# VHH binders against F-box/kelch-repeat protein At1g67480: the designs that were tried, part 16

Target 1, 376 residues: F-box/kelch-repeat protein At1g67480, of Arabidopsis thaliana (Mouse-ear cress) (q9cag8)
Amino acid sequence: MQAFALSGKKRIVNHGMCFSKGNLDLGSRLSENFMDDPLIPGLPDDVAKQCLALVPRARFPSMGSVCKKWRFVVQSKEFITVRRLAGMLEEWLYVLTMNAGGKDNRWEVMDCLGQKLSSLPPMPGPAKTGFKVVVVDGKLLVIAGCCMINGSLVASADVYQYDTCLNSWSRLADLEVARYDFACAEVNGHVYVVGGHGVDGESLSSAEVYDPETCTWTFIESLRRPRWGCFASAFNGKLYVMGGRSNFTIGNSKLLDVYNTQCGSWHGSKNGLTMVTAHVEVGKKLFCIDWKNHRKMSVFNAEDETWEVVALPLSGSSRAGFQFGKLSGKLLLFSSQEETGQCTLLYDPDASPGTQWKTSEIKLSGSCVCSVTITA
Short names: E, the ipSAE of ESMFold2; O, the ipSAE of OpenDDE; V2, 0.75 times the mean of E and O plus 0.25 times the DockQ between their complexes.

## First folded at step 4 (VHH)

Design n10 (from s5 with E99H S100T Y101W F102Y T106S L108F; framework vhh_surovatamig_d1; at its last look DockQ between E and O 0.27; V2 from the best seeds 0.00; counts 0 for: pae O 7.8 > 2)
Fold by ESMFold2, look of step 5:
Structure n10 (fold): chain B 376 residues (1-376), chain A 121 residues (1-121)
Amino acid sequence: as target 1 above (376 residues)
Amino acid sequence: EVQLVESGGGLVQPGGSLRLSCAASGFTFSTYWMSWVRQAPGKGLEWVATISQSGSEKDYVDSVKGRFTISRDNAKKSLYLQMNSLRAEDTAVYYCARHTWYGSGSYFDYRGQGTLVTVSS
């Protein structure tokens, strides 16, 4: 029960932000320090944070516009922890869709019931393909890719971040190497990109990691051989890269490259998959649709590194656009066909066989390019 | 709109030859890796051959190595498959495919109706 007071001095604390404390000029005072203001006048900040944690997620951008301190609090990891303890976390599905003609992409946002909540501001920069998306620290990153300039493909190193609390895009540090058709995943709060094609169309073996705390990309150990058209998944502190091709083994192969982030090295095996058209991680399992057969999923169990097969309840053309999402521990399968319209299915991996698939009421405005799920 | 139009299929006896063609339009052909894929009656899709943007690198499934040759003409926006020493198991609908980004990674984008190759005596 002891009170603690600091005699006569303001304090600057680190809330996951780096503060630079400048020298005071003779006879002047420090510039504005919003962290010293009470969050709500008349309330201790601990109580104020608990009150703010009860506000629905949809109001976060409004809360962030109140003042600098509210903006800082709403964006902090501490706030997410307070919301979790209060039972207020909300899971939202973000889907990038493509309209007729394949020229215009937009992000749609839905709650866990499929209710459309809002649209994101347009992504900055030119329309791109071959990019990857990932979630880190509750933020959506859109990484690299390529675009057409004067009839030529131009690889990009651009990285954009969408902050769900601010409802805005910002630009992060560029990759060291522009790339498209590369593998990408988050491991323990860091973002990894591996392989792909570079500025001259060359196949890449280079890999980079993004540290959100330092806001920098740095090279990690390269793959032993170039790889493109691949994807990555993260399990148990390891980055699993599979699918696609390698220059030294041109063709489809089941090569699995695994990067152990603790020791900083790669090892390989032939326990992977060839080229896939869709993948998603649900729990500790990786679900994949092979390019050769859209009538089944191959399911990887990261604990014992084994594969199993689950039949899809679809019999349509393999040309249909299939993509995965996830929501509430379940798998979403987005598909669309010109003749039958859009079909969204839900797979519950924990349900009894024969009852695992059902139709979802989630409706998209176009073909799914990719999706992420963000809890806040 | 991206278009891939296959032609050159037909009926041929074992040991015979055919040359498949694919006319491409609606994209910058020279910047894409291209492939042939096939589907035998009642079977799944099988990758057959792949060629790099410049044509400097080629790869084939083991069952056709030494018999099939993939080539391209970037000026004509055309992809070719020369098939020699044809066997009954080569009977399939052959599709021209563009390597493209789609979701989790690259895959073969085959859009045409394909061209049927039937090898029988």
Scores: ipSAE 0.145, ipTM 0.563, lowest interface PAE 5.3, mean pLDDT 80
Fold by OpenDDE, look of step 5:
Structure n10 (fold): chain B 376 residues (1-376), chain A 121 residues (1-121)
Amino acid sequence: as target 1 above (376 residues)
Amino acid sequence: EVQLVESGGGLVQPGGSLRLSCAASGFTFSTYWMSWVRQAPGKGLEWVATISQSGSEKDYVDSVKGRFTISRDNAKKSLYLQMNSLRAEDTAVYYCARHTWYGSGSYFDYRGQGTLVTVSS
């Protein structure tokens, strides 16, 4: 009597709930014409803008939270113009600092007196190197760079913008070509990116320009030779590209490439610097620290295209590693001396001979990676 | 963790030779420019030599040109400095340093503990 054990395999019918991705196209409809509402009830908008322009810069984020129209006004280029006319412009120093472990990067903000203000929100995206920072229309741009992924450098085309008035980050249009260790400068409201390394580590000759009005990158005339590690500065509506290396040159290049933004063409000279560890523009001068000598700075005068050398007032065992800042027409030299604390030096180019250098009270929380000065 | 460990320093007579070595770990060595820097007693840090990622490009401070040779072995993650015709003024602690870019320029982001080179009769 063979007991046929009928193994009833209960087919658990997994009813896959098809969660229909309802495309909440919620984006379109609320074009509420907030532009028709008065900026301040009872005032013409021009007068209202003047009233808002009298508010301290530190309160701009709060103003931007009042309503959409206030937010729009506070973030606008026009608002900076109104503040300028009102004599209310404030110059702030933004410094990206790195801790001793290299893992904690943060933006610090200081006013014109060197007093620390509130920190920036965390910068979006992965930690990168080889990026450039530039200021355009009162906004900070962090452009491209590279990160290490699985033992390989990965070039980025990402561009992030920090609005200093709204205290917020946004992503801009990507570069046409991902790159790191390139030259970058603002010229007449446009951002130029030149050379660098590409996605395969190749040296680039390509150059791009960003138009903030159209929010687009476009190619311009390429460099004659690919080059990386170069830096750029702007004088009199021209873009100067200096330093760096090329596969076609033995050693560091002293080639100076100048781009005329009016005619859209490059011309070159041999009156450039090689590799620099730091550079900053103050007025009509470019201050540079050569990577071979950290006890002097080279100063380029764009008016006559001459170079001068200025000694740094460094005593003792200075660690090789300086970065520049600028504030109120003066040069800041950031030194990361672990033993003596972070001492900041100030150079006044307009001071009497022998009195140009003084100690600054500005103290950073870490090593200076880069800095920008933003007036708004 | 990024580590740079220098070795090969010691006492040598004027006109003698030394070979310094630096062992790198904790990073992709072949993707970085590398340098030697030195600090003499009572003096600041001085750049000595730099080598490219592939080793195809080399540069030296003028005082050591023709006497020192920088080289690298990417497979061994090692940097070298051959020092010939040593002089008293070459007495210093020698450091291996890694180059990096932080947007505004080139930096030495890591440096070893150093190895002492003493040139004395």
Scores: ipSAE 0.015, ipTM 0.383, lowest interface PAE 7.8, mean pLDDT 83
Fold by ESMFold2-Fast, scan of step 4:
Structure n10 (fold): chain B 376 residues (1-376), chain A 121 residues (1-121)
Amino acid sequence: as target 1 above (376 residues)
Amino acid sequence: EVQLVESGGGLVQPGGSLRLSCAASGFTFSTYWMSWVRQAPGKGLEWVATISQSGSEKDYVDSVKGRFTISRDNAKKSLYLQMNSLRAEDTAVYYCARHTWYGSGSYFDYRGQGTLVTVSS
């Protein structure tokens, strides 16, 4: 039948997180004294938070295990703000890798120096493909996708959140429309999903936005044309949607659909790309590798909507599907070629011409599916 | 281990026909979009045709539209390319290719060893 049933979007917000009503039943065991206790005996809470902010990020799960009040502090938006003001924010790279068989996917975590940290706990729910990942408010969201249920391919509306401070997964409100192979990006603290394939495999033009404060998905104005296999990037409060196909029609226009989040309207131009193997935003630029040609990067400058081309330092005979990472304002290019092992290249857009590409010390345990950078 | 094994290539006269086959193993074939891509002598890889998981959606490069037909049999874990009205410019090594769309967008993650198609007078 269905992989899931549509349920209401009603969620209860507790200490900056969205919880199902069932989770609150467990919380009813909290004594009233929990809320009255100081964070650190002998210190005002604001000073205590400043002291906790000086602790290295790797210790946050342990800090969250000390008591429930510390747990709520560590997972809060306020704590990220306190850490930023203290100069203690840490940038970590999260890479979803797959083994040679393509069936065993796992998240690998690395610090800003490329040193491997602990792996994430397994993602909840059935194994899916065509899902999207995005970071909002220091949390990793894994959105939708499709899976095989009772011998049929079924689109999902499931949304899961990984809290890097608690090292745990939780379920968020489902999408209004189940979808896979859609475009997804974060714009000014909100998550946008656009297009994709629906429950019947149909091409979608609908779009939705997630508000972490209300924990709800809301429809926004639909695209003029349905799109699947498309991708999105965010620049200056706008959502840029490129690529994909409507229904396998040859000659899909290089249509760039731009959503202005302030006025709530779409604008189209013919200055986009068709399909890409990989994309990543660095500053005001979008770096893309065409699905058909893995020897060049197409680089979009969002300020003037112009394209330039950058050559890849790779041989023409290589079997290569590439994925990008971003760390310390630089691009990482992960090779999906498994025969010779994993290779990572580093591109510094600010380096002198001819010196932008270098070999990176970062080595993945498998092929890169996708990556995100989380600062907390 | 993911394996894609192409067959059915050969030498044909212009205007002739060939049917290419691809046998897939080591993964759940029915959950993947599949493509045919080709490489002409001295040229780069060119996408030829794509088919959705169920086979309901198909697409082709303009130069083969109306001449080539992509199809699949999920029970047999096989992909096919029926090539009609072949032209000299269709001469290439043809590869069976697997697609994945995960989080980061569209992804061409595996191809077979290829099968040679030669169209000559």
Scores: ipSAE 0.005, ipTM 0.318, lowest interface PAE 11.1, mean pLDDT 78
ESMFold2 (binder alone), look of step 5: mean pLDDT 86; pTM 0.870

Design n11 (from s5 with R98T E99D S100K F102L T106I L108F; framework vhh_surovatamig_d1)
Fold by ESMFold2-Fast, scan of step 4:
Parts: sequence; structure tokens; C-alpha cells
Structure n11 (fold): chain B 376 residues (1-376), chain A 121 residues (1-121)
Amino acid sequence: as target 1 above (376 residues)
Amino acid sequence: EVQLVESGGGLVQPGGSLRLSCAASGFTFSTYWMSWVRQAPGKGLEWVATISQSGSEKDYVDSVKGRFTISRDNAKKSLYLQMNSLRAEDTAVYYCATDKYLGSGIYFDYRGQGTLVTVSS
């Protein structure tokens, strides 16, 4: 659940006001709103926010406990901007790992140097698969997915948010349509979900967008054809949807569906990939491991819509074990393979050719399910 | 308990044919996309073919297109791979697997013990 308004000032105005005779008392109450108390006594709010921005990220839950005004500031996307200008942004890697028993999943956190921090508090709700994770305004969203009930996959519409500043989970508005194995990406501060499987396992063409300012999901134009097992990436205010299949034939097509968020329309091309084992965005490039060929990465440049190939330095492989992470502008490749066990490789796109891959000291406690990077 | 049991492998000469079978139990077979994956001696796992819940959609790795046919029988909870025009490079242990997507990639949630296919003159 959302416990906070989008603005602390707007939230306070209508709470606890009582009716009084005449308009004088109401005018006085409205005046209190316009003359909102300073965040820190004796300082303008802009200066106060600059002072708060100098506090290490690990202290944000404590700052949020001081008062409602500080809580709203710490949670705001504006605060991330203030911290960026102060040079205080911290990049942390969040990895969902499955233990060797396959029963317990936990979110583990690492700093920008790969040093392990504490785990997240337990996620609310029932255990699911086919869910998607995305970061918007410095917050982690875990969206939808499915459960096994009486031997059948049952689609869910529930959405949970982890607030890194409060170190707590809350529930957001449910999707309009329950779905799993769908495409998901953040575009210009909004979260898009596209396709997937519905309640009866049917292939979906519907798409929805989440606005954090209104805390609502709204339908957008549907895909021309339903698809599931697809993935999404965002570049220059556009949503790129690739891969997947349908319960209705869409042919052997490298179909790329592109949604323009400004005009609200889908456009198609044949310059996509059919299926990928793993994908991650770095800058204006999308790095993919082809589901059919685990020995190479296919790299998409959104500016030119061109593809290039990078070889993987891997042996004795399982496509099921590949996952990407991103940290300090570099790619992490998490793999779990029969003889070699769990290992992490690091790819530096800015390194000289032939020196881009190296072994990372990061060793996960279990198999990587998914990962996100949160900067705050 | 989810169980997949492969059968039908054996020794065959180049240009020959084999039909692999997979018997599934412990889950609602008709609601799953199913795949065949293989592992050649000393090499990693390679995806071979996939089939949709109803059998209307089929995909193959390029090296087997036109030679292999994937099919299923939901009433019998069985998956099949018809392999024609076999080549030495098709020599591998073949596994039946359920398809799973966990947001960032395709996973094989369940896999059987496999059946060995040897193509040799």
C-alpha cells in the first residue's frame, strides 16, 4: 500500500481541518499551507535539502523517521536530483538469489565496489514466478507473475514496491489485467507492461502504463498481435518490445514493436531478436544473450537500430543459468554451470578490445533469479 | 513430484531416423510449453526445439530445421521429437524440459535424465 502523498505539503492541507463559523478560520488554515514551516528552522528549504543530501544513503531510513516532512523529502525523486548535484549519489546492486535447496529466495545488496551489504526485509505476498522487476524514481517494483494452484498456473495482478530510503515494502495498485511472462520497462518515469499470459494461459496483446504521480495503471494501445515471453527496453522516450511467442502464429519473425510515448502509437519492424536468455541496458545499448546461442552476446544500438556481436568467454554452459547485472557502467554476467559451479564475469565496454572480459570477485550465495541497480 | 522420462535414443547411421519420447507426470502438462535440449560429449547444453501448449507454435534451432519435428499428445502427457537425416554432429544426450521465463531469461525448470543418441558409421 501507498502511505504517502506525492507531496508532503499537499497531503497535510486536508487532514485534521475542522469546520468553524465564518471564513476567517478557514482562511487562516489555508494561509498555514502557503506559509509551510521550513524543513530545518532558520534555513530555506533548498539549503536544508542540500544539507540532508550530504548524509550517507544507509542513514535514509533514520532520516525518514524524524518527521513527515523529512520522510517525504527523502522519498522524492527531487532528492535524488539534489544528491546528484552534491556528488553524493550511491549505486547499489540488488540481486534476488535462490538457495541450493530452491526454497528460499532473498534480495541481497552490494555497494558500488561489490562489497556485500545486508539483505532486504522479506517481500510480502505469495511466492511467484514469471514476475518482472523494474526501477522507477529510485524504487524497486516487483510486478505480477503466477502461482501454481491445483497443478495450474494462475496469473496475478499484484504489485509491490521496495523503498530503498525507508527499507520497507508496500503494495501499489494492482494491474488492470493479471499477467505473467510479460515485457516490462521504465520509460521517462513511467512503467510499461506489455503482453504475457493471462488468467487462462491465453496470450495477451494488452498493455498498461503506471504513473507514480497518480499511482494508477492505465491501458495504452494494444499490440497488433498477442505475445508472451517477450522483453522490453527503453530508449529516447520509446519502448522497444522484442522476442516471445503467441498461442496464435506470428511466424518466424524478428518482430520489434516500438511504442512512442509522446504520440501513443505502436510501430513495427523486423529488426529484433526472437528469444533471449538474458538482457540488460547500458547507455544507449541493449546487451542480449540469444536463447539458441549462449556463446555470444548480441548488442543493439538504439540510435542506428543496428546489431553487433561480442563473443562470450564461457565453457560448459547452461542457458538456464545466465543473468546480467549492471554496476559502475559495467556488465556483470552471473552464471551457474554443471562442472564450473557459480561464477561472475565482468564486461567493461570501455576497455580495449580483447581485454573487456575479466573474472569478478563477486560470488553469489545462490543462483541469480534477477538483479536491479538502484542509484539514490 | 514433477517427473520427465525420456526414451527412444540409440545408435543410428548417418542419414537415419530416430523418434524420441518424453513421459511427463506430477504437473498439468497441457498448460506448459515444452522443449528438447541436448548436450554433446564435452560441450554445453544446446536448445533444439520448442512447442506451445496446444502444439500450434513450433521453433527449432537452425541446424535441425527441416530435419526434426517436435510434437505432443496432451491426453497422453507425452512429448516427441522425430529426428530425420541424422548427422554425426547430432550425437548428444537429449533432454525433455519445461519452459520457464523469470523476467530476464528462459529457464528450464524441470529436466529428465536424458536419452543418448549416437550417430556413427
Scores: ipSAE 0.005, ipTM 0.348, lowest interface PAE 10.1, mean pLDDT 78

Design n12 (from s5 with E99G S100P S104E G105A L108M Y110V; framework vhh_surovatamig_d1)
Fold by ESMFold2-Fast, scan of step 4:
Order: C-alpha cells, then sequence, then structure tokens
Structure n12 (fold): chain B 376 residues (1-376), chain A 121 residues (1-121)
C-alpha cells in the first residue's frame, strides 16, 4: 500500500478533481470560439461578477447549482478577490471534533460571532492521526497522516479537499512520499509539507510543494537534516520550520529552517522553538503552546525574529492541553481535556494590557483536534 | 486497568551496572512511545530516555548518553533501561512512563510507582 501510494501515475495524470488555472485557460479558449454566454444576460462579465459577489456566503452552493459558468466563478480564487473588493468577505471557523469514543471525527462550522452553523459531510477515507490541515484558495486540505492496520502503523499519502462552495469532499493528487507528524503551511498560494515520519517510521528530510493551478506535488530542496514532530508557519513569502527531533540531534532541536520561496533555498538559524502541542499564525506573529511548558504561550515575531511570553490564565491541572482557533483577529483556546472542567478561552492581542483574556461561550460537540479559519 | 510496574532497582557501587524493567498492562503497548524518568532525593522529575513504538528511534538526556541504553520487547510488553558506568548523581527513583513521543516528565500520561536506584561507595 505505501509503495503503491508513491507511484508515478499520479504525477503524470491530473485527477480531474482540481479546479485549477489550467481549467480556467481551457474555458477561456472555448469562449473565444463563440462557445461563451454572458454570466448575466445584458451585463458585462466583470459587472456580473460584482453582482454575484454581493450574495451571502451561505448561498454559494445554490449559486453553483445555477449553471456551469456560475459554478466555475464561485469556486475560483478570483471570486474571493472580487468579494474582498466589495466588502462582502465572511470569516467562518471550521473545527474538527472527536467524540469520547475517539472514532467519530466531524467538522463543525461557526460564524464570526462563534454561533454554530453546520457540520461538513463526513471526510472520506479511514480515520488518521499525525495528519495536517491547511487552507489554500478558500479550500480546506487534509493531508496524509497514519493509521493502525493489523497492529502495524501505516503512513498515508492521501490528500482530501473540502470545497466550501460545493459543500463536498474530493481527492487531490497524493503526496510523493507518505508521511505523518510533518510540518505544513501555505505560502503565497502554495502548500508546503516538510519532514515527518515515512513508511518505515524513518525520519524524513524531503519536502514537497502543492500548486493548486497544476494540481501537482513537486519535490523542493530537502532539509539538510531529517526531522519529525516539527511545525511550520509562513511569513513574507518564507516558510519557517521549527521544532521536532531526529536521530542526528541528541535532544529536541531549536533549529529554525527557513525556506525562501523566491530563491528556492533553505537557510538555518538556532532561534527556533522545540516541540509544540499547538500553534497558530495571526498577522506577523506565531503563537505556540510549548510542549515543555503549556502554562504559557511562546510568541514569535517574524518582523524582528524575537520571542515573547504570554501567561495563560490557568487555574486547573498541568495536564490541560489546548488547541487554537482563530476568529475575528482573536485566538480561541479549546481545551483538549474537557473532563477537567477547562472552558474555552479567548485572547485578544489588540486589547489593553490586563484585559486580553476572556471566557468564550463557544461550545464544541467534542474534543478539538484542530481548526482552520476560511474567509470567502 | 492501565498499569506500569518497574523492577530491577537496588544498591550498586560507582562504576557498576543495573538493568531496570517495566511491565505494561491494560493498553496496546506496541503503539506507544515509552520513556524513563527519574527523581533524585529532594529534586524534581528529570526525563532520562525515550524509545519509539518499533524501537527504531531512541533519545537520551546528555548526562546518560553513552552509558544508558533504552530498549523494548513488544511481544512481552516490557520496557528496559540498561544502566552502565553508574555515578552517584544517578541515584534516584526511576519511573516507567507512557509518553507519546516527548520524553519530558511534565507530560507523562501514565507513570508507574517507581524503583529506587542507589549508587553509593
Amino acid sequence: as target 1 above (376 residues)
Amino acid sequence: EVQLVESGGGLVQPGGSLRLSCAASGFTFSTYWMSWVRQAPGKGLEWVATISQSGSEKDYVDSVKGRFTISRDNAKKSLYLQMNSLRAEDTAVYYCARGPYFGEATYMDVRGQGTLVTVSS
């Protein structure tokens, strides 16, 4: 299974489930041959797109059902730009929850006020751990991970995409290398995966980038040293990889590996953090819950590459863990151990000192596994 | 019932050796990273060594590297710590801990009752 997942077939063949620029170019070429109708009769397409942009986000699936051309428009990254210019962008929080039995994983959706809207249709494929989630072009990707099969740990290369406009899951091209516990982040419209554990549990140095326009994964320059349990964030066209360990280091690494997407090269420094249990990017700052001290947030400022500390208002057990959510420029801290009586915390980085922490009324249907914010 | 039971501690002279054992029950031992942590008299918990599910990856605190060897037997559901060239500073209660891939005492999920190791001349 794992060897089959690494086959060259998927590198050559576009799975046909991607709504890339190549599909846009094909559509445009067909229109040049009198195969095109206006989006709205009597209006230029630019004006029609502005009219469509005024429709509330909840109606996107309905708009996509009107005709193929409208479906194509609402699925495009360009439509997000049109909605931004119209002041119509809506921010929704997507939270993956797990029930007490550990089997039922579901995505819950909340609006900008934290009010529950809906649940996504079930994710395809087997339940996995060590996977990563990321948002690119307004779409949610769930990447790779591992599962236990017949007492053996099996690494996956599977990639699934949730399209918010269609309210449906599809499968994208598999990773070139099956992996789990790797670093993942979106940089300038591309998705990067770095390191992790491979098929035989080996530490990986390989890295891959996904281009939504070509619907393909391509290897980039590998890390100089393999690492797993690492995490990533993106700032100013660069990918910052921190944490984790390998058999080439005696302990946990403070190594910061930075990939410059313009130059296509890695640069290292020792100004990183060791392993974290949770991280989230807000503006030019990376907020981390350190694996060694979960009673505080370690905050990285990408502008000057400095670290600061923010104490958590914890009255409970040192066993309490948190997962981040991000909504309206504020951080949500969801307790991973709800049975300890820990509530959801809200942190406002823009509030005056001493007033940054509040209790959130947001209640999840289960334990928070991870979350993403999608603005569309 | 999830349980870890340590054994093999005792009195040993500096430069001597001891082998600690930990018997696991009540969970699927082969799917967890496992660790050894210790607590010296009057001090806090200190992580000593960690081993991956298959045993392919091992990590140690610098003070014991080259002297201690962590190993496991998944068929017997047992964790081991071979301690060589023991020093007075290694005197501690040694705990077997279930630690999913970080060997830090503050994140021990399950811990045994411990076994005392005394290194004295």
Scores: ipSAE 0.000, ipTM 0.193, lowest interface PAE 14.0, mean pLDDT 78

Design n13 (from s5 with S100I G103P Y107F; framework vhh_surovatamig_d1)
Fold by ESMFold2-Fast, scan of step 4:
Structure n13 (fold): chain B 376 residues (1-376), chain A 121 residues (1-121)
Amino acid sequence: as target 1 above (376 residues)
Amino acid sequence: EVQLVESGGGLVQPGGSLRLSCAASGFTFSTYWMSWVRQAPGKGLEWVATISQSGSEKDYVDSVKGRFTISRDNAKKSLYLQMNSLRAEDTAVYYCAREIYFPSGTFLDYRGQGTLVTVSS
């Protein structure tokens, strides 16, 4: 099997399906098997794809079960483009919740109005923490993290992908370096992972990029300083890495590391944040809750690289958890506090001053671990 | 200002015992999970033991189970690590660390300056 073992390279494990063009034998074989049959009898394939694009997203798994040709169409990133042009894109919120008192995590799905749609199939592999989630080409990736084994944290390199069109999980190529509590973001269709803790609990400076077209991880230039507990965001084709610590005694001094994806080099400044409990990007802004002060939200404007502070209507405690969600260009703030209990707030960055915060009708079944928004 | 100050380290023979202490100040000690972590010469940081706010829950790395005991005194704002049957591989700088627990995971947000434990014959 030549397609799965490229000269001793990493195995391809996407159940025979991927969005890559021309560089994988698997995609060629699928297209050749049915290229002579019309997608819909009596219609040219381009018109047929426009007709399929009008089907509600919830029916994609059923549509993909009709035949290999329809499955291939539904899974393609080109189908997302066809649906965008047809005005049929649907924005869904995926929230990973932890059940009260238990280690049982489940993914819940909500529509653009915050109404619960479904739950995902169980995530493969052992339960992990310190993992990161990212969306690329309409797919949800769950990357790395650690397990508690006999009292020790053991770093993982495992990568899993959830396909929203198939409603199924698959395993992707492992990271080159097992890591947890690292920074992760998507830039120009590629997934970047930076820093974290390695297998010996050491602070990492190494960084890797995932190319969905080749299904491979490749090292990029390392950070100038190792860092863990850091986070990343993407603006204007650049990767911004902030927060975290180089060691436990001294945190990173507001160091902002910026990776230019075009020239492949890092630039540093001191215009970042220290440790952060939650972050999310909306438009050209990065919203952060600093772990030191749970009463304030720090907002980074990528256009002019300035910071603004916005007051939170809630106050946190040392036990409080905050997580962001993003829906319809607005922020959701999920919180669990001793003072207020579990609640969800909505922040509209485009609303008039003093009217940005409102209560949200969204009710989670447990504490929010993380969330992603997937448009398809 | 949050401060964690470790003490009680020193030179000890294999099979000996030491008790490490950590004095906490600048925060409400009783509301935090606390941990001991260590770093052996030329190696990375290793988690050793953790204790819940009330002391009802405790956990240890396998290599120290049955030999080390973590405890706390919330009235005195102090964390302790009783180390028995010490081995050469226990030689490390030991750090007292404060833990923030979130559903997304655990984070160590403050660590002390450390206390050196040397086990030699």
Scores: ipSAE 0.000, ipTM 0.237, lowest interface PAE 13.3, mean pLDDT 78

Design n14 (from s5 with E99D Y101F F102Y S104G G105S Y107W; framework vhh_surovatamig_d1)
Fold by ESMFold2-Fast, scan of step 4:
Structure n14 (fold): chain B 376 residues (1-376), chain A 121 residues (1-121)
Amino acid sequence: as target 1 above (376 residues)
Amino acid sequence: EVQLVESGGGLVQPGGSLRLSCAASGFTFSTYWMSWVRQAPGKGLEWVATISQSGSEKDYVDSVKGRFTISRDNAKKSLYLQMNSLRAEDTAVYYCARDSFYGGSTWLDYRGQGTLVTVSS
């Protein structure tokens, strides 16, 4: 265990894992003689890891309970690599649903066939909105947002991590700037947050990047213009930021801001999309639903920066609330309408034209807030 | 072009009432969930109330439950907020907002210029 100082707060690093000083219980899981014992008696550790990789993912919490050394193996990003080489990776869908009133939010987990597996333990901290969710190194991060304190929205800098192997939450380093309704995406193992609303609702141009190896947030070059209600997508080592607006601009922006993670600079164009309510990335394509035009899906091809349109097979005339999921290289469209209720559609981008849409057997217990796919 | 125009704000005594109106144009009003949000002097944005497309579902922030009522008239393309038993803490600029998802300030894609409500003796 090594202790680090970060913004006056100490971090404890357990063989590449990062913990705040508020997670004192995590230190009790370490042993001074941890590295002396073989992972499995009679086997080299590399061979032992290959044997452990063959265990079904649903049993990882049980494996982690065998001993501290197995727990650290199961939690490591190296173990994901070992499982990939063994052909044992499993893709699970995590969906955050809410009941009417927004006071009963829960995470549900489904396997690659859409069968319900479990529910996550409740998220720690105050209930928030305007937060963003991202996956990095097989871990689920819930970043920032705002909460109601004494009748006012207060921007948060809190960051929480869900460990899929331990079925537990922990707290990571706070953002440098509290924010909500910001853009967020993972690019090459790093998490980027851009813009949003800060304290007092001001529009932000600042941006930060999280490095899981150092467990730190650092500022990157700010946007030329503040923007909030925007979203981000990652393609070919670049961060694409679209949509949103400023406190000084009433209309939504077609501005596309692209950050090159290699040279650390922003480039702007007007080839973006306005009023995007839901988005998802599959391969080199970004699928978007315009809230203004709720009968069509706009598709961005990152290779040539062109847009195309796909019709939505919607029933009913009322506006649908939309959220995307991704499973087995296909899109899930979670929709909610007053007249039709909750339904899930499946879109296969590789299917022949006219056969891309099918009904999914996946049924959510409430309205979809967001979803992520985690492969481990 | 999408346009939301609020009206009905003004100065009112504590315990008084005001009715805010929002006139929508440039989009099919009846297909959108709508919200009211407010910003008090020196404070951040606060979500106040949300109403579904047909008006069958409504939700409110706890501090205004039982005092405020959100309603809509799809034929007139108008959104309303009836505010009763007003308190000094309700002093804010009130915005009519277009919402894509249930009650979420995170999904407000357009709001108007706002109307000022001042509650003082």
Scores: ipSAE 0.000, ipTM 0.202, lowest interface PAE 13.3, mean pLDDT 78

